# VH-VL binders against o04291r164to392: the designs that were tried, part 44

Target 1, 229 residues: o04291r164to392
Amino acid sequence: DANNPAGLLSIAEEALAEFLSKATGTAVDWVQMIGMKPGPDSIGIVAISRNCSGIAARACGLVSLEPMKVAEILKDRPSWLRDCRSVDTLSVIPAGNGGTIELIYTQMYAPTTLAAARDFWTLRYSTCLEDGSYVVCERSLTSATGGPTGPPSSNFVRAEMKPSGFLIRPCDGGGSILHIVDHVDLDAWSVPEVMRPLYESSKILAQKMTVAALRHVRQIAQETSGEVQ
Below, E stands for the ipSAE of ESMFold2; O stands for the ipSAE of OpenDDE; V2 stands for 0.75 times the mean of E and O plus 0.25 times the DockQ between their complexes.

## First folded at step 21 (VH-VL; framework fv_regdanvimab)

Design V04 (at its last look DockQ between E and O 0.73; V2 from the best seeds 0.00; counts 0 for: pae E 2.1 > 2)
Fold by OpenDDE, look of step 21:
Formats: sequence, structure tokens, C-alpha cells
Structure V04 (fold): chain C 229 residues (1-229), chain A 121 residues (1-121), chain B 110 residues (1-110)
Amino acid sequence: as target 1 above (229 residues)
Amino acid sequence: QITLKESGPTLVKPTQTLTLTCSFSGFSLSYPGYQVGWIRQPPGKALEWLALIDWDDDKYYSTSLKTRLTISKDTSKNQVVLTMTNMDPVDTATYYCARIYSDYYDWFDPWGQGTTVTVSS
Amino acid sequence: ELVLTQPPSVSAAPGQKVTISCSGSSSNIGKNYVSWYQQLPGTAPKLLIYDNNKRPSGIPDRFSGSKSGTSATLGITGLQTGDEADYYCGTWDYSLDAVVFGGGTELTVL
């Protein structure tokens, strides 16, 4: 059974481990992104890498919201990700440890009219860690990973999401420290060479997705607190 | 094939403004992911980075020359223009433009052949 | 005022190995990838190594790059007369928000 909870949990746990190694470790060779200077008024610390399969971006910043609220906000990708066309949750499965596994189909807009749009079939795992941190990690389900087969990719190019997600740590005094990792393979070789940077640039990924997420959640936080920027 | 070519005056008088144009083909700054930079090299001396511009119109300049430099792009013409004011004989050099498509802005490939600019009265 | 430091010259006989060092700081080599360029006499620089140790297409494997801490090294094995050139290291400096180059190393084949 492709929807075997035990099998899905195994995939989820592997995704979590790999994600955490990226979020706070050096599983990916992170380099500070140009133009994003850390400081009190900065969005946060942003790093990128090309020395990985696909492209990857990482961001870290402070958010004046509780971890669960941050997670709820960021799970709603269509609300902050401009290139997100649709998100369909096909299945929700309790993990048995307080966590939740979701099978998600995501459609993206193409960054150019000259290339097919990308879609994703992913497993998203949400769980609370022992230290009180909340994690939402996500990865593509493939024949290699196991799991159920996703929807047909009609008129889309199936992209791969490597273990990605959010690590949300509670902060003393309130709020959260948010770590974001986006790691995807958008199959850049399938597009014309002149446009490949759109698909193989970690910087672009950082700008369009990673930093966008961080900005969005901060904006929501400000609105919630009534603080005028 | 990606090519870049520098053009402009080869002789400039002191205090005048140098305007150099980099014409390129094989890529476009209308698409995200590319940058074009300028590097100069005085005769018998080391490479000196001057400026770069990326697809997002972000501009970076050498700290020592920032007040004298302006870089701009014309995506429709596949050109990048560098202006340098108040030229001095010490600015005599071969000026190169080169492509960057690294997210780290750390390497240039390919380079133009360079244009030699002499500043003299 | 050079941010990256290279030896001004190195020399070796054909067939020998040479190394060229590039010393930087935590704001440049320590944080970013290093590239190397070969400049033959009277020509424009050519990318030789990028991302510390990667070779562009057409660059022989006798050219190698490495990075450790705040320093980088270019290695050339099986030295040929045609390798006689100036070599430059380069990277991005995050403190300066600028591309920085080394002072260059003149390689002479004896």
C-alpha cells in the first residue's frame, strides 16, 4: 500500500533529518547571498548554494510570532509565493507521534512563456521537536523515495523538491527564530540556454521564494501586533 | 556563442569623461541571472575591478573609484555602458568587459578582448 | 592595497609542478568561492578555475584549484612552455561589496 503510514513516516523522518542538516548545518555548501547584508534592519541572513543537486537557498530571521502561527502562515504558499498557481492537499495522515503528514500537489507558474510550468508532488511533514521547535519539512515523492504516485503532470514538467522546509524555534521573550531552506531541482536543462538562469540560479530562488516567505511572515507579524513600520 | 566587445575612445584628455560600451551577444540582461562587469589593467600591472551591473539593475562599484564611475545597461541593445569622469594619465589601461553568471559574482567568463585607453594631453 | 595577495613570480622547469598561492581574509576567500585566471602575454584573461576547484570546459586537468580557510591555491602539473603567463585569483569581498583580484603571479617556464 503506497499510503502505508509506516512507510510514509519513514520518508518523513528521512526528510526531516536531511532538512535539519541543511537548516542549521553544512549539508549544503552555503554562501552568503550578494546584496543581502545582515543587520538590525535587514530581512535576515540569506545564503545560497550551487554546489548541490539543483538549487538551494537558506534564510534565517527573527519573527514576532509563535512557532505554530508562523507555520500556519508559511504553509499557505499561494498567499505569499507569487509563482505558486495552486496547492492541493490530497491526503492528511497523522504520523502517530503528534506530527502530520500531508501529500501535496503544487502547480507553479512558469517564469517565462517559453518554457513549461513546473509542478511538484511532495510529502510534507509537520512536527514538534523535543526542544519546542516546530518543523515543517517537505520533499518530492518519487519512485526512488517510495510513496504513492502523484497526479499526472499534464502540461507541466515535474520538478523535484529536495528536503526543504521551515525550522521555527521559540525565542526567549516571545517570537520565533525562523530557518527556511528551499532546495529544488527545476530541470534547467529542459529550457533554452539563455533562460536557464531562471531555473538554475539559487539567488533567484532566494529572492522569489525564500526571502519572500520571510518577508511575508514578518509583515503578518507586524499587522498582528499593530506595529506601524 | 557568447561574445563581448568593448568600444569607445582610445584617447582621452585629462579631466575628460571616458565612455565605454560593452556590446555582447549570446545572452541577455533582460533575463535574470546574468551580470556584466568592467575590469581594467594598466600596462604591466594587475587586474583592477571597476564595476558590475546585474539583470536586476543592481550596481556595484570599486570603492576607490565609486565617485567617478557610472554603469548602466540597455537590454534592448545588449549593451552595458561605463562612464568614468575626471580621467587622469594614471587611468591609462586596457579596459575589459566580461560576463558573470555566477550567483556569487566571483568569476568572469568570457572576457572581451579589451580596449586600450590612453589618457594624455 | 591589494585585498588578495599572490607571490609576484614563480618558476619551474617543464614537466614540473608549481603552486600559486592566494591569501585573503574572512570577508572574501573565507566566505566565497575563488576563481583563477590565466593571462597569456598580450591577451585577455581567461577563466581557468571557478568555484575553488572546478575547471571550465577546455581547461586541462593538470590545472587544479583548492581552498582552505582564507587562502586558495592554484596547482599546475606537467608544466609546459605554453603555461608561461600571468595568473590571477579573484573573488567577492563582502566587506567591500566588490570583486577583488590578487596582484597576479608571473609564471616562468625555465
Scores: ipSAE 0.718, ipTM 0.888, lowest interface PAE 0.7, mean pLDDT 94
Fold by ESMFold2, look of step 21:
Structure V04 (fold): chain C 229 residues (1-229), chain A 121 residues (1-121), chain B 110 residues (1-110)
Amino acid sequence: as target 1 above (229 residues)
Amino acid sequence: QITLKESGPTLVKPTQTLTLTCSFSGFSLSYPGYQVGWIRQPPGKALEWLALIDWDDDKYYSTSLKTRLTISKDTSKNQVVLTMTNMDPVDTATYYCARIYSDYYDWFDPWGQGTTVTVSS
Amino acid sequence: ELVLTQPPSVSAAPGQKVTISCSGSSSNIGKNYVSWYQQLPGTAPKLLIYDNNKRPSGIPDRFSGSKSGTSATLGITGLQTGDEADYYCGTWDYSLDAVVFGGGTELTVL
């Protein structure tokens, strides 16, 4: 059964394990991203993948918001991901361990008329770890992973999200340490060579998605902490 | 089918400013993912990197020469321009431009044919 | 500033194998990948190896690359007279925020 809660939880737990090994470990060959500004305007530490399947980016930074608020903001993908056209949560399934599994259909705008827009069919798993950290991880559902078949992609190229997401650790004294990993395969071979960097560059992925998310959360944190009352 | 060509003066006097243009085809800096760099080679000596510029106008310069170098691009013309001030006879070299196709700025392909610039003694 | 060091010359007979070393530091080869270039007499350099050990299209597998710690090695087997050239290694240096090249190695096939 494609909708079996134990089967979906198994997929979710595997995605969580893979995501954590990327976020805090060396599952990806991470290299420092060239061009990040140091100093007080620095958003944090940004790395990009080299020589891995697909493309990946990772960021780690401090935000002055509690973990649940950060998760709430980041789950609202259209609010911070400029190329996100729509996010549709088709199913919400309690995981039985206090976590939540969501089945999500996402459509993206195409950056050019020379290539079809991408869409994603994913499982998103939200849970709280024993140390008080909150995790939201996500991965594509494919015939290889199992799980329900997604909506048809007649006007889109179905892209793959490899285990990705955010790990939000509470800080002593308030605020959070936010770890973000984006790992995707955008099917760059279906795109003319002149446009392939838009779909093959880990640096572009970082700029458009990973860094954008961190900046967005930090901007909201500064706006809310700056109000007088 | 990707080509780059260097152009500019071949003779320069000491203290003058050198301006070199890299004209290229088969790729563009109006789209993300590409960069153009400049490298020189004095006669019989090693390659020396000078500068690079990427599609989003980030610029990097050789540490020892940064006060003398300016790099810019005109994406509508597919051109990158290098300006080097206060020329000296030690700056006599063949100057190459080359495409970088790497997020890590660590490999160049293809290269232009180069242009030789002589700074009079 | 020559941050990467290579032997100034190497030689071998046709059909033999040579290796060319490139020594750097933790801020360049230790943190980043290495590229190699062939420069035939009177011509611009040509990319032979990128990402330590990968060959662009058209480069035969007689050319190989490897990296260990802060050093890289270019290997050439089955030497041909057409391989006579200068060979350079290159990479990014994170402490200088600059591209760095080795001093070059002149290969002679005798």
Scores: ipSAE 0.489, ipTM 0.773, lowest interface PAE 2.1, mean pLDDT 89
ESMFold2 (binder alone), look of step 21: mean pLDDT 91; pTM 0.941

Design V05 (at its last look DockQ between E and O 0.79; V2 from the best seeds 0.00; counts 0 for: pae E 2.2 > 2)
Fold by ESMFold2, look of step 21:
Structure V05 (fold): chain C 229 residues (1-229), chain A 121 residues (1-121), chain B 110 residues (1-110)
Amino acid sequence: as target 1 above (229 residues)
Amino acid sequence: QITLKESGPTLVKPTQTLTLTCSFSGFSLSYPGYSVGWIRQPPGKALEWLALIDWDDDKYYSTSLKTRLTISKDTSKNQVVLTMTNMDPVDTATYYCARIYDDYYDWFDPWGQGTTVTVSS
Amino acid sequence: ELVLTQPPSVSAAPGQKVTISCSGSSSNIGKNYVSWYQQLPGTAPKLLIYDNNKRPSGIPDRFSGSKSGTSATLGITGLQTGDEADYYCGTWDYSLDAVVFGGGTELTVL
């Protein structure tokens, strides 16, 4: 349904449930990322997927910003995701429960000239939970999910975002605990085998998106705390 | 097709430094996602992992041999180089290089044919 | 002594089934996946099983793998004389930051 708010809310609520099961549960077989030293100098806990459909990464870390501020920063993908070419919000719909649904077209730069760049057609759902947590989750709209058909992808391979996003929990004493999940299928089999790891490595996904997002928010938090009165 | 080939001296004297080169084709270490590792096997004995180098230049070494090993790469030549100092007759073995496709360093495919190095005193 | 423990040898008649165990710890098999290698006499090792139970192209389904807790098992059914080889398990150890192999298991087909 192109303009059916009840249908879009149903998709959004399913995406939220699936995202939460990945962020705080075992819906993905998570393995500790090699080369991420545990300890006081780490940005947080980083895991990558094993044996799932597509590739996935998650991170959990502390940030010294309020949940809403963290969400605002991370929703602005071009500001922190280097490979993000463009983000076009084509529709904004109130969810009827205080949440917001966005229909988003995203184009990415290709990491190599030997394969076509990817684009995404997604629903992004932002809402506040009863415990004061803020959630931004996102998933592709496909014929299987329902919802409106996205823009044509004339020079892109349409990739799939599986339920992904940010769970931002307020901390006692201020700041937030940030949970990030990125889960995508970049259609790696449409790429020559020699380049395929660029599109099917969960470690690369973690480095380029999940860790980058967490580092970006932590950088802003540090710069903000250093502000003179 | 993806192939790896080990090259270097087949006979080394005790105390010398062994330098082995892994030349490979069909993949690159200029892009994320690949690693190359070295494994040796003394005659009639088990496999012993030595070292690996990742595409982002992370390096890992066998704990017992760490002080004797150096691994490096030359991405323009599609080569990985292992050096092992202070060779001893107990280091006589077949030396293999192998590609790691997976982010987890827990499986190796394909392997080179191996090169046999004899340390003769 | 070895981080991963395998039986030194196993044997069975042609057409029979064998299993080869690989025992590790919470820092390796308990946190990561296991691979298996076949080494025929005079040849380089060949990947047989990856990700605990997956077969590369060209490996017949009579080879199987499984993992439970800190232990892994390679199963071979319909034994052939060409299966006579050494078999190794391997994985990553997060405590050592190292690849670890088992000591190997010599399979004899009688």
Scores: ipSAE 0.469, ipTM 0.764, lowest interface PAE 2.2, mean pLDDT 89
Fold by OpenDDE, look of step 21:
Structure V05 (fold): chain C 229 residues (1-229), chain A 121 residues (1-121), chain B 110 residues (1-110)
Amino acid sequence: as target 1 above (229 residues)
Amino acid sequence: QITLKESGPTLVKPTQTLTLTCSFSGFSLSYPGYSVGWIRQPPGKALEWLALIDWDDDKYYSTSLKTRLTISKDTSKNQVVLTMTNMDPVDTATYYCARIYDDYYDWFDPWGQGTTVTVSS
Amino acid sequence: ELVLTQPPSVSAAPGQKVTISCSGSSSNIGKNYVSWYQQLPGTAPKLLIYDNNKRPSGIPDRFSGSKSGTSATLGITGLQTGDEADYYCGTWDYSLDAVVFGGGTELTVL
């Protein structure tokens, strides 16, 4: 059974482990994104990948919201991700350990008219860690990973999401420290050569997705508290 | 085919401003991921990076020459312009423009053929 | 300002192997990938190696690159007369926020 909860949990746990190794570790070769300097007025620490499959970006910043609120905000990708066309949650499964597994189909807008839009079939795992941190991690379901087959992609190119997500740690005094990892393979080879940078640039990924997420949640925090961050 | 070509005056007087134009084809700075940089080489000397500009209009300059350099792009014309003020005979060099198309600005490909600029009274 | 250090010259006979070193620091070669350029006399530089050890299309496998720590090495096997040129290493320096090149190495084929 492709929807076997135990099997899905196994995939989720693996995704979580790998995500965490990226978020705070060196499972990916991170280097500071050029032009993004840390400082008091900076959005945060932004890094991009080298020598990894696909493209990857990482960001870390402070947010004046509690972890659960941050998670709720960021889970709603259409609200902050410009290129997100639609998100359909096809299944919601309790993980049995307090976490939740969601099977999600995501459609993206094409960044150019010269290439087919990308879609994703992913497992999203949300859970609270022992230290009080909240994690939302996500990865594509493929034949290699196991899990159920996703919707057909007749008008899209199926892209792959490597273990990605948000690690939200509560801070002393209030708020959260947010770690974001986006790691995707957008199949750049399927697009015209001149457009490939759109699909193989970690910097673009960082700007359009990773930093966008961080900016959005900070904006919401400001609107909620009336404070300048 | 990707090509870059440098153009501008080949002779400049001391204290004058040099304006060089890099015209390119086969790519566009309207497309994310591309950058154009300027590199010069005095006769018999090493390569010296001057500046670069990317598709997002981010600009970077050599620290030693920053106050003298201005780089800009005209996406509609596929051109990048470099201005260098207060030229001196020591600035005599072949000036190259070249493309970058990675996130790390660690390599140039291809290069223009270069244009030789002589600073002399 | 030269941030990367290369030997000023190297030489070898045809058919032999030569290596050209490029020494940097933790803010450049230590953090970024190295590229190599070949400049034939009177011509513009040509990309020879990128990402430490990758060859662009058209570059023969006689040319190789490697990186270790804060240093990089260009290797040329089966040296040919046509390989006589200046060779430059380059990368991005994260401390300077600048592209940096080596001082160049003149390769002479004996």
Scores: ipSAE 0.773, ipTM 0.902, lowest interface PAE 0.8, mean pLDDT 94
ESMFold2 (binder alone), look of step 21: mean pLDDT 92; pTM 0.944

Design V06 (at its last look DockQ between E and O 0.75; V2 from the best seeds 0.71)
Fold by ESMFold2, look of step 21:
Structure V06 (fold): chain C 229 residues (1-229), chain A 121 residues (1-121), chain B 110 residues (1-110)
Amino acid sequence: as target 1 above (229 residues)
Amino acid sequence: QITLKESGPTLVKPTQTLTLTCSFSGFSLSYPGYSVGWIRQPPGKALEWLALIDWDDDKYYSTSLKTRLTISKDTSKNQVVLTMTNMDPVDTATYYCARIRSDYYDWFDPWGQGTTVTVSS
Amino acid sequence: ELVLTQPPSVSAAPGQKVTISCSGSSSNIGKNYVSWYQQLPGTAPKLLIYDNNKRPSGIPDRFSGSKSGTSATLGITGLQTGDEADYYCGTWDYSLDAVVFGGGTELTVL
C-alpha cells in the first residue's frame, strides 16, 4: 500500500545505494570545480557533473562537529538553503532498523520572474551505520519509484531529486568528514533560454546548495567552539 | 544571434598600455552561466589564451602574463575590457574575444572577428 | 611552452579520412574535457567539438571527437577542399589555473 513500510524501506535502501555510489564512487562523471582547489584553507573538495542526467555536485570536507549534530543541522533546510520557501514533513515512519523515513514536500523560491518556482516530493532516509557514520539520503517519489502520491503541484513545476544526501563519518580525534551529493533535474527546458543556466549549471547548483550546506555547518562549528569558555 | 566585436588601437608603441574593449550582444553578464575570454594570435602562430572574466566577477589570467593583464566588465554596457601594460613588439598579434558557455571555461563560442594590434619599435 | 601537443600538419585527398591528435597531461586532458576549433584562412576560430565528442548546431557529423587518457583525437571523414584550415584543441589546466590550446595542426587537402 502507499504507506507500506517495507515498500518505502526498499525505495530508501535503493536511494542509499545510489547515493553512496555517487558520494564515494564514480556513478557520476565528476570534474573538479574550478576555483575550489583542495588545501589547508579550502572549504573542501568540490566536484561537479559533466554529461549526466540532470545536474549534480558533490563536496567532501572536514567539520568540527559530531556526526549526529551535523545531520541535525543539515536536515533543517530552511536554515541554510536560501532559496527554500517551505519544507513540510508530511509523514515520519520508523524504518525498523533504527532509521527514519520521512515524506517531505519542499517549495523553492524562483530566482527569476520568468519561470515558475519548483517544488519537490521526496522520501528522506536517515540511518546510522555500524562504523558510527550517519547517512541522510533523499530522492523524489514518482510513479516510477512507487510510494504515495504527493501534494498537487499547483503554481509550481515538480522537479526531480535524484538520490542525494549526506554521508557523515566520524574522524579520529573528533569532528566529522562530511560528504554531500546534490543531484537534481529542475526541468530547465521549461525556462526561457536566457535564464536556463540557473537551472542546468552544475556549478551554480554547487554554489547555491552543496557548498552552501558545507559552509553553513562549518560556520556553526566555529561559532560553537568560539562560545565555549 | 550572438555577436562579439573587439575595438581599440591598432598601433601601439613599446612600453605603452594597450586597452581593448569587447562589445557583445545576444547575451548578458548580468545573468549566471556566461563568461568572456580574450585570446591572441601572433602572425602565423598559435592561439594563446590571455584572460577571462565570469558573470560573478571571478577572473583568471595567463600565468606568464598575469602581472601585465587586467580584465574587467561593465555589465550595463555589455562590455569587457582587457588592459595589457608594458607592450613589446613580441605582443604584435590579432586579439580575439569570445563567449565562454561552460562552467569549465573550455567552450569558446562564438568568437569575435579579431582586431590586429601592431607594436612597433 | 605549449602544454598540449598536436602534429604540425596532416594531409589527405578529398573524400578520405584524417585524424588529428592532441596530447596533454593528467592536469589538463586527464581531468577535463576537450574542445576543438577550426580556423579557416583569414578568419576567426570556430567551435567544432565540445565536451570531447559533441557538435554544436550546424557542424556536420563527419567531424568527430574522442578522448582516451591524456590524449584527444579529432576525426574528419569525407574530406572537402573547404576543410583546409588550422585545427586547435583546447581545455582547462588545473595546475596552471588556465585555458590551454594546442599548437595547431594545418590540414591540407590535395
Scores: ipSAE 0.522, ipTM 0.790, lowest interface PAE 1.9, mean pLDDT 89
Fold by OpenDDE, look of step 21:
Structure V06 (fold): chain C 229 residues (1-229), chain A 121 residues (1-121), chain B 110 residues (1-110)
Amino acid sequence: as target 1 above (229 residues)
Amino acid sequence: QITLKESGPTLVKPTQTLTLTCSFSGFSLSYPGYSVGWIRQPPGKALEWLALIDWDDDKYYSTSLKTRLTISKDTSKNQVVLTMTNMDPVDTATYYCARIRSDYYDWFDPWGQGTTVTVSS
Amino acid sequence: ELVLTQPPSVSAAPGQKVTISCSGSSSNIGKNYVSWYQQLPGTAPKLLIYDNNKRPSGIPDRFSGSKSGTSATLGITGLQTGDEADYYCGTWDYSLDAVVFGGGTELTVL
């Protein structure tokens, strides 16, 4: 059974472990993104990766919202991710440990008319950690990972999401510390050479997705509290 | 095929402003991920980086020359322009523009053929 | 002052192997990848190695690059007369927020 809860949980737990190792560890070779200097008026700490499969970006910043609210906001990708065309949750499975597993099909807009749009078939795992942090991690389901087969990709190129997600830690003074990791393989080789930077640039990923997420949640926080973030 | 070509005056008087244009083809700065940099080389000397501009209009300058340098791009013309003020004979060099396709600005490829600029009275 | 240090010159006979070192610091080679350039006499520099050890199309496998710590090395095997040129290492320096080049190494084929 492709939807075997135990099997899916195993995949989820592996994704979680790998994500955490990226979010706060050095499982990926993170380097501060050039031009993004930390400071009181900065969006946060932004780093990008080399020597990884695909492209990867990481961001860390403070948000004046509780972890669950941050998670809810960020889970709604179409609301803040410009290139997100659609998100379909095909299945929702309780993990048995208080967490939730979702099987998600995501369609993206093509950044150029010269290339086919990318789609994702992913497992998203949401759970609370022992320290009170809330985690939402996500990875592609492939033949290598196991799990159910996703929808056909007739008009899309199936991209791969490596373990990515949000780590949201509560702060003592209120609010949250948000860690974001985006790690994807967009199959850059399938696009014309002149357009490959759009698919091979961790900086572009950081700007369009990682930092966009952080900015969005901060904006919502400001609107909610009336405070300057 | 990607090509870059430097153009501008080959002779400049001291204290004057040098304006160089890099015209390129095969890529565009309207597309994310590309950058163009300027490097100069005095006769018989090492390469010296001057400035770069990327697709997002981020600009970086040599620290020692920052006050004298201005870099800009015209995406519609596929051109990058570098201006350097208060030229001095010590600024006599071959000036190159080159493409960068790295988020880390760590390599240049390809290079223009370079244009030799002599600063003399 | 040069941020990256190279030997001013190296020499070897045809067919031999030569290495060119590039020494930097934790703010440049220690954090970023190194590129190498070949500059033949009277010509513009040409990218020889990028990302520490990758060769652009058209660069023969006689040329190799490596990086360890805050230093990088260019290797040239089967040295040919046509390899006589100046070689430069380069990278980004995070402390200076600048591209930095080595002082260059003149390779003479004996």
Scores: ipSAE 0.866, ipTM 0.928, lowest interface PAE 0.6, mean pLDDT 95
ESMFold2 (binder alone), look of step 21: mean pLDDT 94; pTM 0.953

